VH-VL binders against q9umr5. Designs and how they scored, part 340

Target 1, 268 residues: q9umr5
Amino acid sequence: SYKPVIVVHGLFDSSYSFRHLLEYINETHPGTVVTVLDLFDGRESLRPLWEQVQGFREAVVPIMAKAPQGVHLICYSQGGLVCRALLSVMDDHNVDSFISLSSPQMGQYGDTDYLKWLFPTSMRSNLYRICYSPWGQEFSICNYWHDPHHDDLYLNASSFLALINGERDHPNATVWRKNFLRVGHLVLIGGPDDGVITPWQSSFFGFYDANETVLEMEEQLVYLRDSFGLKTLLARGAIVRCPMAGISHTAWHSNRTLYETCIEPWLS
Key: E = the ipSAE of ESMFold2; O = the ipSAE of OpenDDE; V2 = 0.75 times the mean of E and O plus 0.25 times the DockQ between their complexes.

## First folded at step 17 (VH-VL)

Design xe117 (framework fv_acimtamig; at its last look DockQ between E and O 0.85; V2 from the best seeds 0.81)
Fold by OpenDDE, look of step 18:
Structure xe117 (fold): chain C 268 residues (1-268), chain A 123 residues (1-123), chain B 106 residues (1-106)
Amino acid sequence: as target 1 above (268 residues)
Amino acid sequence: QVQLVQSGAEVKKPGESLKVSCKASGYTFTSYYMHWVRQAPGQGLEWMGIINPSGDDTDYAQKFQGRVTMTRDTSTSTVYMELSSLRSEDTAVYYCARVGIPFSDYDWGFDYWGQGTLVTVSS
Amino acid sequence: SYVLTQPSSVSVAPGQTATISCGGHNIGDKDVHWYQQRPGQSPVLVIYEDSNRPSGIPERFSGSNSGNTATLTISGTQAMDEADYYCQVWDSRDYVFGGGTKLTVL
């Protein structure tokens, strides 16, 4: 039998977004128990990510308990960060494949229509004034806002991304790293035509330097310091990178080719 | 300002097909889902389907499955709705309507509507 | 299929408060949206997610939702508020509209 699949949605989404993914999984892996977690849907997806992590944790614990052989996680967009944090705080998770589906794993720094909608008078260059304030950090999108021009503010004010990345010292860093390393495979999916994740390489733990030059995962301090286990995972062949062009942000969960190429191989 | 401008009224015969266009402006066309809703004369609103920003994903109301096709042309910022095998009961004003939040097919409500396109089906 | 029930008509005198109900099983657990449609015009979103007003919608429009009933309230009703009003929810991949309520301002 196939391992159960748990699906976590992104910002402003719901289980409805994964109707095709469910179809594909059912078709290619019949009998798979797929649970799309309908938590923090819609506007509720703006709640602090740590709150979301706790909520999703409560939902996945019983699923994992019923699946002693392990489970797979498919986590889309913002959900990918939720899942990474989830795997960091859970010392007893049994996740075989963690599939990060177009997630801003290294953060977000871009002018998107999300930003325009939430902060109509702000640009990405000025958003640090909001996002790195105490009240700004009450919004999920600010929890992974990563301003390369204000690294000091990011490191000191980011209440989520900086912590799960181990970029800011905290007492749980070692344990979180240990927990995250329990994952069998980390499958990173994204692409240059996403249009939302900025830079798109963030889905592969690439990100801007101070000059907005995109550096790869292996050039990131979090990798070099192995602060949360990326270097270790890569060394043991546990990281899979699956870039795909021609896919917009809202198509990652519905594209059949993407599914067959980047998702399906890791559901067995 | 956001505008949705639809094609003009049409008269069709039973068995024919209709195709209504909806040209969007005033916002990022490729960021928002679009819906089609129709309204028969003197009747209420009826949802027909949804199309994603890229146009490669659709979901239709069960009533119209097999007869309706929604498409998008990014180059012209236009959404299309085609309904085939027309019946007299398909006489209605057809509306395009935008989802209220970008990149989301969650039900945020339809914040902008086209002016409507009257299609009359009669023998 | 999920069904939304609205009264066919509601009448109110100018300046008075109009209340339009939308009934649905456990509708309080859903996000309810309201649309205004004046004669010969396209629908206009007047309330989204139970109680939020889009930009440009007068403050006299308000919404609530609990239990099995969502309610659109129009305080200080004006002649221009005469229209059909529709509630709408999402359910099981369907976007469901109520039957509509004709609001007459006497």
Scores: ipSAE 0.875, ipTM 0.937, lowest interface PAE 0.7, mean pLDDT 96
Fold by ESMFold2-Fast, scan of step 17:
Structure xe117 (fold): chain C 268 residues (1-268), chain A 123 residues (1-123), chain B 106 residues (1-106)
Amino acid sequence: as target 1 above (268 residues)
Amino acid sequence: QVQLVQSGAEVKKPGESLKVSCKASGYTFTSYYMHWVRQAPGQGLEWMGIINPSGDDTDYAQKFQGRVTMTRDTSTSTVYMELSSLRSEDTAVYYCARVGIPFSDYDWGFDYWGQGTLVTVSS
Amino acid sequence: SYVLTQPSSVSVAPGQTATISCGGHNIGDKDVHWYQQRPGQSPVLVIYEDSNRPSGIPERFSGSNSGNTATLTISGTQAMDEADYYCQVWDSRDYVFGGGTKLTVL
């Protein structure tokens, strides 16, 4: 009766991170087949996002094939970008609800403990020197690093996010857009107290301009040009925005009120 | 420099409750998950549970379910571990220990440990 | 529940190589961490993810993990290395410690 749910984790995570989410789903939608993909766990989550997309694709194909009525995706943090690419590269996906749980959809420009742990001598202002090198693009976090003060470098060097957002041309762009538009609902979740995703509006396709003023989705060139289908989805009524204050980055998958408000309604 | 400073030694009677504190400094308190591990005299290390300092989410070892509660206070950068219905077998040194990776409960090892709190449970 | 097996004790002479084993079913598929605990002190992480050394841990400490056995190796063993050593893994929903090995340097 309920469509299967596929969960894709974030940076440094594993299926263990979703234990509370699975309890909530089991309580409200008993009998739902939930698969949390234990691929690219821990250190392996640093591998290039295109490599992760290939591995997750192989794992989701048989699940989707067994569910002719469709499946739902819940994709947390970095995992939301993996799911963005999956929906674009798969000619045959049958995803109903794509639930993006505090994912940096327009990129990340934050001075967080991730940076201090990975690059102890780096600040957000100078990380572009590492991330926009060929070497840096071999690491997942650099694949969505989006420095608003070096937008020309981001557009030329980003091997993942700039391409999947249609910010730089790609031969497959038309097919990727067509595939992505098959999604039933794009459910965007995030909030001002996340503390990691910077700016937090990146979870809603907003982002910094060159003066670090946040421009919302409808003011982004990717929306205005309809590069991968956001404008079309919004016009169709397929985009759901569910912001919530008071939730930190590691609490999105373990807050019952958030689950009941933003996730539960989309798990038909 | 990272430091975890725990509350002092305690003597308890069977049936009472224990509450140990662990004050963190030298890093962003809410960025790292915290574990509690105990060690009975002359015995090995035993995992009790994990807490997310930025939320209220916890997970406890099966053995301690129903008796242990972990909480935190972000204003003081302190985690707490309460253990109720104490028995003589609960005599141990109790440690808090930080997960070695920010923003994740993934097992990256426990990179910093508190000095330990000796709790003696006897009549 | 998952069980890690360590020898209770290992003895080596100063300057010799000590090896401490940690046995577990398919432990080679898990990330193994090693802790050193000197008498009266808190544990110290000496190896994480099978073979990586934290900053400040001497090069004489190394680790490996394959099949059903993980191993901590201490080359050129010194008196200061005398301690209890614990291996540790995550399994399903549990953080599992080995029983510990007392290393004696005589």
Scores: ipSAE 0.838, ipTM 0.918, lowest interface PAE 1.1, mean pLDDT 94
Fold by ESMFold2, look of step 18:
Structure xe117 (fold): chain C 268 residues (1-268), chain A 123 residues (1-123), chain B 106 residues (1-106)
Amino acid sequence: as target 1 above (268 residues)
Amino acid sequence: QVQLVQSGAEVKKPGESLKVSCKASGYTFTSYYMHWVRQAPGQGLEWMGIINPSGDDTDYAQKFQGRVTMTRDTSTSTVYMELSSLRSEDTAVYYCARVGIPFSDYDWGFDYWGQGTLVTVSS
Amino acid sequence: SYVLTQPSSVSVAPGQTATISCGGHNIGDKDVHWYQQRPGQSPVLVIYEDSNRPSGIPERFSGSNSGNTATLTISGTQAMDEADYYCQVWDSRDYVFGGGTKLTVL
């Protein structure tokens, strides 16, 4: 029988958003217990990410306890950051595959309709003035806003991303790294036609330098310093990169070819 | 500036198909899910289905499953709804309506509606 | 199969407060949206997520939702408010509308 699958949604989503993914799993792996967590739906997805992590932690504990052989995580968009934080803060998680589905793992620096909807007078060049303030950090999108031109502000003000990346010193850094490294596989999914994640390589732990040149994962300081375990995972052969062109941001969980190529092989 | 403009009224016979268009303007077409809702004469509103215009995936109300098809053309910012095997009970005004949150099918309410298309099915 | 129940009609004198109810099992656990439909026109969203007004909707429109009843309230009712009003929720896979309430301003 197949390990249980836990799904964590993205910004403005709910469990309904994953109806096609659930169908694919049921057809290819019948009998799999799939739980799409119905927490922080819609407007509530804007709450601070640490608040969301706490709520999702409470929901996954009983699922993991009932599955001592392990579980899989499929985490979409903003949900991939929630899941990575879960893997760090849970000293007893039993996650085999962490499937990161077009998630801004190194942050976001893009002018999107999300930004226009939430901050209609702002652009990516000036959003740091809002996001790198105590008030701004009360919104989830600011918790992973990563302005490459204001790195000192990012490092000082980020209440979430700079911490889970180990870019700012904190007393839990060693234990979070140990916890994260217990994952069996890290499956990174994304692509150039996403249209929301900016740069799209953030889904693969790539990001802009100060000149807006994209540096790949292996060129990032957090990788080179192995601050939360990326270098160790890659050396184990535990990182799977599955890029796919031609998929828009809202289609990752409703594309059958993507599922069969990048997701299904990891749902043991 | 957001505007949804639908095709004109139609008269159909039972057994035929109808196809209504809904042209969007004043916003990024592919960022917002589109719905279809109909209203029979003297009756209330009835949801028919949803389409994601960025990826063209759909979900239809159970009542219409197998008879309805929703498509889109991103080059013209237009959504289409086709209803086959028409019956007299399909006489209604058909509306397209936009969801109020970008990149999500979450129920935020339908913030903009087309003007409606009257379709009459009679022998 | 979720059902929303609305009264068929409500009458109010100009300047008075109109109250339109929307009944449903545990509707207080759902987000409720309200639409106004004037004769011969398409619906217009007037309240979303129980109590929020879209831009351009007068402050005299308000909403509440608890227990088994959601309520649309129109204070200082004007002749232009005469219309049909529909409540709407999402339940499981269904977008469900109430049967509508005709508001008459006498």
Scores: ipSAE 0.706, ipTM 0.874, lowest interface PAE 1.6, mean pLDDT 94
ESMFold2 (binder alone), look of step 18: mean pLDDT 92; pTM 0.944

Design xe118 (framework fv_acimtamig)
Fold by ESMFold2-Fast, scan of step 17:
Parts: structure tokens; C-alpha cells; sequence
Structure xe118 (fold): chain C 268 residues (1-268), chain A 123 residues (1-123), chain B 106 residues (1-106)
């Protein structure tokens, strides 16, 4: 029988966004129990990410407890960051495949319509003034805003991403690393035509340097220092990279070819 | 400013198909989901379905499943609604309407509506 | 299938408060949106998520939602408020509209 699958949505999403993904899973792995968590739906997805992590944690505990052989996580966009934190704070998770579906794992630095909707007069160059304030950190999108031109402010003000990536010290860092390393497979999915995740290589732990040149995962300090276990996972053969061109941000969960190529092989 | 401009009124015979267009301007076309809603003369609003302008992601109300098809053309910022096997009961004003939050298909109000397209089905 | 029930018509004198109901099973657990449609015009969103007003909508429009009934309230009703009003919810997969209420301001 197949392991159960838990789906965590992204910004302004709900379980409705995954109707096609559920159809694909049912077709290829009939009998799979799929739970799409309807927490922090729609506007509530703007709540601080640590608040979302607490709520999703409470929801996944009973599901994991009922599946002694393990579970799979499919975590879309912002949801991928929630799942990163879940895997670190849970001392007893039994996740086999963590499938990160176009998630800004090293952060976001782009002028998107999310930004224009939330802060109509802002540009990516000046959003750091809002996001790195105490008020700004009450919004999930600001918890992973990573301005490469103000890295000092990001490191000091980020209440979420800088901590889970080990870019700033935290008393629980050693335990978080140990917990995260229990994951069976880290499956990273993303692509150049996403149009929202900026840089798109953030989905693969790449990110801008101060000149906005993208440095890939293996050149990041968090990887080189093995701050939360990326280098250890890669050495173990547990990291899967699955880039695909031609897929826009809202299409990752509804593209059959993407599902068959990047997701289906990891749903044992 | 945001505008949704629909194609002109049409007269059709029973058994034919119709194709209504809705051209978007004033915003990033691929960032907002689009809905189709119809209204028969003197009747209320009836939801027909939703389309993701960034992909082939659609969902249709049960009543129209098998007869309706929604498509988009990103080069012209246009969504289309095709309804086949027309009957007189399909006489209605057809509206396109935008979801009020970018990149979301979830439970949100429709903040901008097209002007409507009157389709009359008669023999 | 989820059903929303609205009165077919409501009449109110100018300056008085109009109340339009929208009934549904446990509707208080859902987000309710309200639309105004004047004759020959497209619908206009007047209330979203139970009680929030879009920019440009007058303060005299308010909403509430609890138990099995959502309510649109128009205080100090004016002649320009004469229109059809529709409530709307999302239910599990589908967008559901109420049958509409014709508001007459006499």
C-alpha cells in the first residue's frame, strides 16, 4: 500500500488549488490517502510563518502517528517553507519524501503581483524598509523576504527564514538539524518560467549575491557550513533536483507531465 | 485601469455552439484567475466555471460539465468560454469576472466584471 | 449541493435601514460575499468576507454572518441603492450564489 500524502498549500491558496494533483495521485497510486490541510487558507496565509508552523504541526501529528511506515509531504510555494520548519521542530516526524514544489527556500526578491497587491507603492528595492520592521514581520511574505543588498538587515530582522536556514544562530539549531536530517528524500522542483519565485533558483537553494548574480546551493554558506544538513543530505544521495521549463507559478500543481516526471517517482 | 471587455451580442440556433471572449487590460493577465457567470433574463447569477490564465487548469459547475470549455490566449490577454449543444434555456447574459487576489482560486469576491454578452438562442 | 436562500424582495422608505438575509446551513462557518446589480449593469462587489467593505463602497453598507444566516444591512437607504443584491459563498469546490433580492426604495 502507498504511504499517505500530506499537502501544504501556499500564499492565498486552499485545498481547492490541488484538485488536479489529487486526480493524478489517484490515477497512478490508487488507494493513497491524501490529506490537503485546510489551515491558513486564503487571507490567513498572510499570518506569521511560525504561527502557521504551529497550526500545521498540530494537524500533521495524528496523521503521522497513524502511518508507522512513514508519510510523504508535498509543499507548494510558501508551504515549502512551512514544511522546512515542520521537519526541524518535530522531534518525531516520519517523513519519507519531502517534495518542495517551487518554494523560495533561500528567500524571495522580486516585484510580483503579490507585492503590488499587498504594498501597491512598493518596489523590491525599498520593501526592506517595511519587511524588516516589527510590523512587517507579522506578514508571512516578509518572513522570507531576502534583500541581497541589505543582508545585514535580513540577518537581524528575519524572524523565520534566517533562523531555519541557520544563517543566524538559534539555541535549537542542533536539534533542528538532527530532526531535518531524518527526512528520506528532499525533492526540489522549480523552473525558469515560474514568474513569481525570484530568483527561480531559490527553489533549489540558490540565491543572489550582492550583485544579483545567482550562486547555486553548493556555493551558499548555509551549504558549506552544513547549517541544517544540506551537505549531509547531498552526500547521502537524498537530494533530488527536478527543474522544468515552461511552467508558471500557479501551474506546478496542475501539470500532468511535471507530476509524472518529478512527483510520481517519490510517492512510494 | 483594470478593464474586462467582452465580445458583442450573438444570436444562435438550437444545437449550435457559442464562443464568448473576454479581453483583459490594466493588470498582469496571467496573475488573476477568471470566472464565468451567466444570468438568464429576469433570473439570478449562476456560476459556470473558473480558468487559470497561466495554464490549462479549469473547473466547471456540474450542470455545464461536458458542454462548456474555457480556454485562454496569453498573447492577446483573452479568456474564452465555449458552450455547445445550445438550447433556448441557454439564452442569458454571460459575464467574465476576475478573482480579487492574485494567484488565488480560493473563496474570494469578484472585484472586476466584464460588461456582459447577451446570447439569444432561438429557432 | 449547497443552497443559499434569499427573500425575493425587500421594500424600505428612503433614510430607513434595509436588511437582506442569506440563509444557508452553517453559513456562519463560511465567508459570505455580497454583490449589488443595478438594472442593465454588471454586478458590483459591496461586501467581502462577511463584513469587509471594498474601497469606494459607502460606510452605510455593512454585513454580518452567524449560525445559519448572513445579513447585508444598508443604513440610511438612498434611492441609488435600489438594485438586486446577491449573496455568494464557496462550498468545498463550487461557487454558490443566492437567488437574489430586489431592493425597492419607495
Amino acid sequence: as target 1 above (268 residues)
Amino acid sequence: QVQLVQSGAEVKKPGESLKVSCKASGYTFTSYYMHWVRQAPGQGLEWMGIINPSGDDTDYAQKFQGRVTMTRDTSTSTVYMELSSLRSEDTAVYYCARVGIPFSDYDWGFDYWGQGTLVTVSS
Amino acid sequence: SYVLTQPSSVSVAPGQTATISCGGHNIGDKDVHWYQQRPGQSPVLVIYEDSNRPSGIPERFSGSNSGNTATLTISGTQAMDEADYYCQVWDSRYYVFGGGTKLTVL
Scores: ipSAE 0.766, ipTM 0.885, lowest interface PAE 1.3, mean pLDDT 93

Design xe119 (framework fv_acimtamig; at its last look DockQ between E and O 0.80; V2 from the best seeds 0.00; counts 0 for: pae E 3.7 > 2)
Fold by ESMFold2, look of step 18:
Structure xe119 (fold): chain C 268 residues (1-268), chain A 123 residues (1-123), chain B 106 residues (1-106)
Amino acid sequence: as target 1 above (268 residues)
Amino acid sequence: QVQLVQSGAEVKKPGESLKVSCKASGYTFTSYYMHWVRQAPGQGLEWMGIINPSGDDTDYAQKFQGRVTMTRDTSTSTVYMELSSLRSEDTAVYYCARVGIPFSDYDWGFDYWGQGTLVTVSS
Amino acid sequence: SYVLTQPSSVSVAPGQTATISCGGHNIGDKDVHWYQQRPGQSPVLVIYEDSNRPSGIPERFSGSNSGNTATLTISGTQAMDEADYYCQVWDSRTFVFGGGTKLTVL
């Protein structure tokens, strides 16, 4: 029988957004128990990511307890950061596949319609003034805002991303790395036509340097220092990269070819 | 200037199909979900369905399942609603309306509406 | 399915306060939106998420939502406020509109 699947949604999403993904799983893996978590829907997805992590943790505990053979996570967009934090803070998780579906894993530095809606007078060049303040860190999008031109402010002010990346020293870093490394596979999905994740390579742990040149995962300090276990996972053969062009940000969970190519093989 | 401009009025016979267009301008077309709502003469508003213009994702009210199809053309920033097997009860003004929050299929309200398209179904 | 109930009409004198109710089971747990529709025109969003005004909507429009009733309030009612008003919620997989309330300013 197939392991249970837990789905975690993204910014401005709801559990409703994943109805097609549920259909695909039912067709290819009949009998799979799939739970799309119905928490922090719509505007509530702007709440601080640590608050979301706490709520999602409470929801996944009973599901994991009933599945001693393991579970799979499918985590979309902002939800991929929630899930990565879950894997770090839970010393008792039993996640086999962590499927990161177009998630800004190394952060975001894009002038998106999300930014225009939330901060209509701001642009990526000046958003650091808002996001790297205590007030700004109360919004989820600021929790993973990563301005490559203000790295010192990012490292000092980030309440979420800099911590789960191990970019700022903290007493939990060793325990979080140990917990994260218990995952069976890390499946990274994204593509150049996403239109929201900026740079789109953030979904593969790539990101801008100070000149806005994209450095790949293996060139990132967090990888080189193995701060939270990326280098260790790659050496184990546990990281899977599945890029796909032609998919816009809100279409990742409703594209059958993407599902069959990048998701289905990991739902054992 | 956000603007939704719909195709002109139509007169149809029972059993035919209608296809209404809604051309968007003044914003990023693929970032906002689009809905269709209709209003029969002297009646209230009735939701018909939703389309994500960045992909193939649609959902329809149960009453219209099997008769309605919503499509889009990103090159012209246009959404289409086709309603088949028309009946006299389908006489209504048909509106397209935008969700006010980008990338949200959770309802934050419809902040911009098209001008409406009157469709009359008569034998 | 989920039902929203509105009075069919409300009449007020100019300058008075109009209140338009929208009844629904546990509607206080839902986000309620309100639309104004003048004769022959498209609806216009006047309140979203219970109590917020979009840009360009006069301050005399306000909203509240608790228990089983959401309310649209128009203070200092003017002749231009004469219109039909609809409440709307999202319920599971369905967007639901109230039946509409005709506001008459006498």
Scores: ipSAE 0.403, ipTM 0.755, lowest interface PAE 3.7, mean pLDDT 92
Fold by OpenDDE, look of step 18:
Structure xe119 (fold): chain C 268 residues (1-268), chain A 123 residues (1-123), chain B 106 residues (1-106)
Amino acid sequence: as target 1 above (268 residues)
Amino acid sequence: QVQLVQSGAEVKKPGESLKVSCKASGYTFTSYYMHWVRQAPGQGLEWMGIINPSGDDTDYAQKFQGRVTMTRDTSTSTVYMELSSLRSEDTAVYYCARVGIPFSDYDWGFDYWGQGTLVTVSS
Amino acid sequence: SYVLTQPSSVSVAPGQTATISCGGHNIGDKDVHWYQQRPGQSPVLVIYEDSNRPSGIPERFSGSNSGNTATLTISGTQAMDEADYYCQVWDSRTFVFGGGTKLTVL
């Protein structure tokens, strides 16, 4: 039998977003128990990510307990950060494949229509004034806002991304790293035509430097310092990078070719 | 300002197909899902289906599955709805309607509507 | 299939409060949206997610949702408020509309 699959949605999404993914999994891996977690749907997805992590943790624990052989996680967009944090705080998770589906794993710094909708009078260049305030950090989008021009504010004010990345020292860093390293495979999916994740390389732990030059994962301090285990995972062949062009942000969970190429191989 | 401008009224015969267009402006066309809703004369609103921003993902009401096709043309910022094998019961005003939040197919409500396209099906 | 039930008609005198109900099984657990449709016009979103007003919608429009009933309330009803009103939810991959309520301003 196939291992159960747990699906976590992104910002402003719900289980409805994964109707095709469910179809594909059922077709290619019949009998797979797929659970799309309908938590923090819609506007509730704006709640602090740590709150979301706790909620999703409560939901996945019983699923994992019933699957001693392990489970797979498919986590889309913002959900990918939720899942990474989840795996960091859970010392007893049994996740075989963690599939990060177009997630801003290294943060977000872009003028998207999300931003325009949420902060109509703000641009990415001045959003730090909001996001790195205590008030701003009450919104999920600010929890992974990563302003490369205000690194000091990011490191000191980010209550989520900076912590799970181990970029800011905290007493749980070692334990979180240990927990995250329990994952069998980290499958990173994203692409240049996403249009939302900015830069798109964030899905592969790439990100802007102070000059907004995109650096790869291996050039990031979090990798070099192995602050949460990326270097270790890569060394043991546990990181899979699956870039794909021609896919927009809202198509990652519905594209058949993407599924067959980047997702299906890791559901066995 | 956001505008959805639909094609003009049509008269069809049973068995024919209709294709209604909805041209969007005033916002980022490729960021919002679009719905189609119809309304028979003197009747209520009926949901037909949804199409994602890129046009490569659709979901249709069961009633119309097999007969309806929704498409998008990014170059012209236009959404299309085609309904085949028309019946007299398909006589209705057809509306395009935008989802209220970008990049989301969650039910946020339809915040902008086209002016409607009357399609009359009669022998 | 999920069904939303609205009264066929509601009448109110100018300046009075109009109340339109939308019944559905555990509708309180859903997000309810309301649309206004004046004669010969397209629907207009007047309430989204139970109680939120879109920009440009008068404050006299309000919404609530609990249990098995969502409610659209129009305080200080004006002649221009005469229209058909539809509630709408999502259920099981379907977007469902109520049957509509004709509001007459006497």
Scores: ipSAE 0.878, ipTM 0.939, lowest interface PAE 0.7, mean pLDDT 96
Fold by ESMFold2-Fast, scan of step 17:
Structure xe119 (fold): chain C 268 residues (1-268), chain A 123 residues (1-123), chain B 106 residues (1-106)
Amino acid sequence: as target 1 above (268 residues)
Amino acid sequence: QVQLVQSGAEVKKPGESLKVSCKASGYTFTSYYMHWVRQAPGQGLEWMGIINPSGDDTDYAQKFQGRVTMTRDTSTSTVYMELSSLRSEDTAVYYCARVGIPFSDYDWGFDYWGQGTLVTVSS
Amino acid sequence: SYVLTQPSSVSVAPGQTATISCGGHNIGDKDVHWYQQRPGQSPVLVIYEDSNRPSGIPERFSGSNSGNTATLTISGTQAMDEADYYCQVWDSRTFVFGGGTKLTVL
């Protein structure tokens, strides 16, 4: 009765991160087939995002084929970007609800403990030197690094985010937009107390301008130009925004109130 | 610079409850998951559970059958492990240990350990 | 439940290479971590993710992991290396430790 759910994890995660989410789904929607994909776990989550998209694509094809009524995606943090690309590159996806759980949809510009761990001598202000090199683009975190003070470098060097957002041209852009628009609902979740996703409004397609002032989705050129279908989805009533305060980055998949408020209503 | 400082040794009677503390310093307390591991005298290491200091969510080893509870206090950067219905076989050194990568419960290894708290359960 | 098997003891002469095994079904597909514990002290992480050394761990320590056996190798073994050594993995929903190996340098 309930559509299958496919879960895609984030940076340095594995299926273990979703143990509480699985409990919640089982309680409210018993009998739901939930598949948490154990691909690119831990260190492998640093592999280039296009490589991850290919691997996840191969894993989701048979799941979608077995579910003619459709599937739901729950995609956490970096995983939300993987799911964005999946919806664009798959000519035949049957995704109903795409639930983006605190994902940096317009990119990341944060001085977090991830950065301190990966590049101990770097700050957000100078990471562009590493990320916008060919070597840097071999790492997933650099694929969505979006320095608002070096937007020209981002547009030229980003091998992933600038392309899937339609900020730089790609031969497949028209097909990617058509494919993405087949999604039933785009459910965006995030909040001001996340502490990792910077700016947190990136989870809602907002982002910094050159003065680090946040401009919301409707003010983005990507939205105004309808580059991959956000304006069309919003006009259809297919975009759901569910912000919640008081939730830190690692708590989105383990907070019952968040689940009941933002996720549960979109699992059919 | 990173330090995990645990509460002092305790002597308990069977049937009582134990509460061990582990105070963290030298890093962002809420960025790293924390584990509890015990070691009975002359025996090996045994995993008890994990706690998320930011979200306060937990997961426990099946062996402890609902006897264990892990909590945290972000204002003091302290995690706690409570073990109820104590038995003589619970005599052990109890360790807190930090996950090696920030914002993840993935098995990266336990990079820093507390000094251990010896708990003796005897009548 | 997943089981890690270690020899209870290994003896080696000073300056020689000590090899400590950790056996597990398809352990080569898992990330293996190794801990050193001296008497009365807390465990110390000496190898993480099969073969990586934390800062401060001597180059004498190395690790490998393939098939059904992970191995901790200590070259030029010194008296200070006398300790119990534990391997550790994650399986399904638990963190599993090996039974430990007592290394004696004679």
Scores: ipSAE 0.843, ipTM 0.920, lowest interface PAE 1.0, mean pLDDT 94
ESMFold2 (binder alone), look of step 18: mean pLDDT 92; pTM 0.943

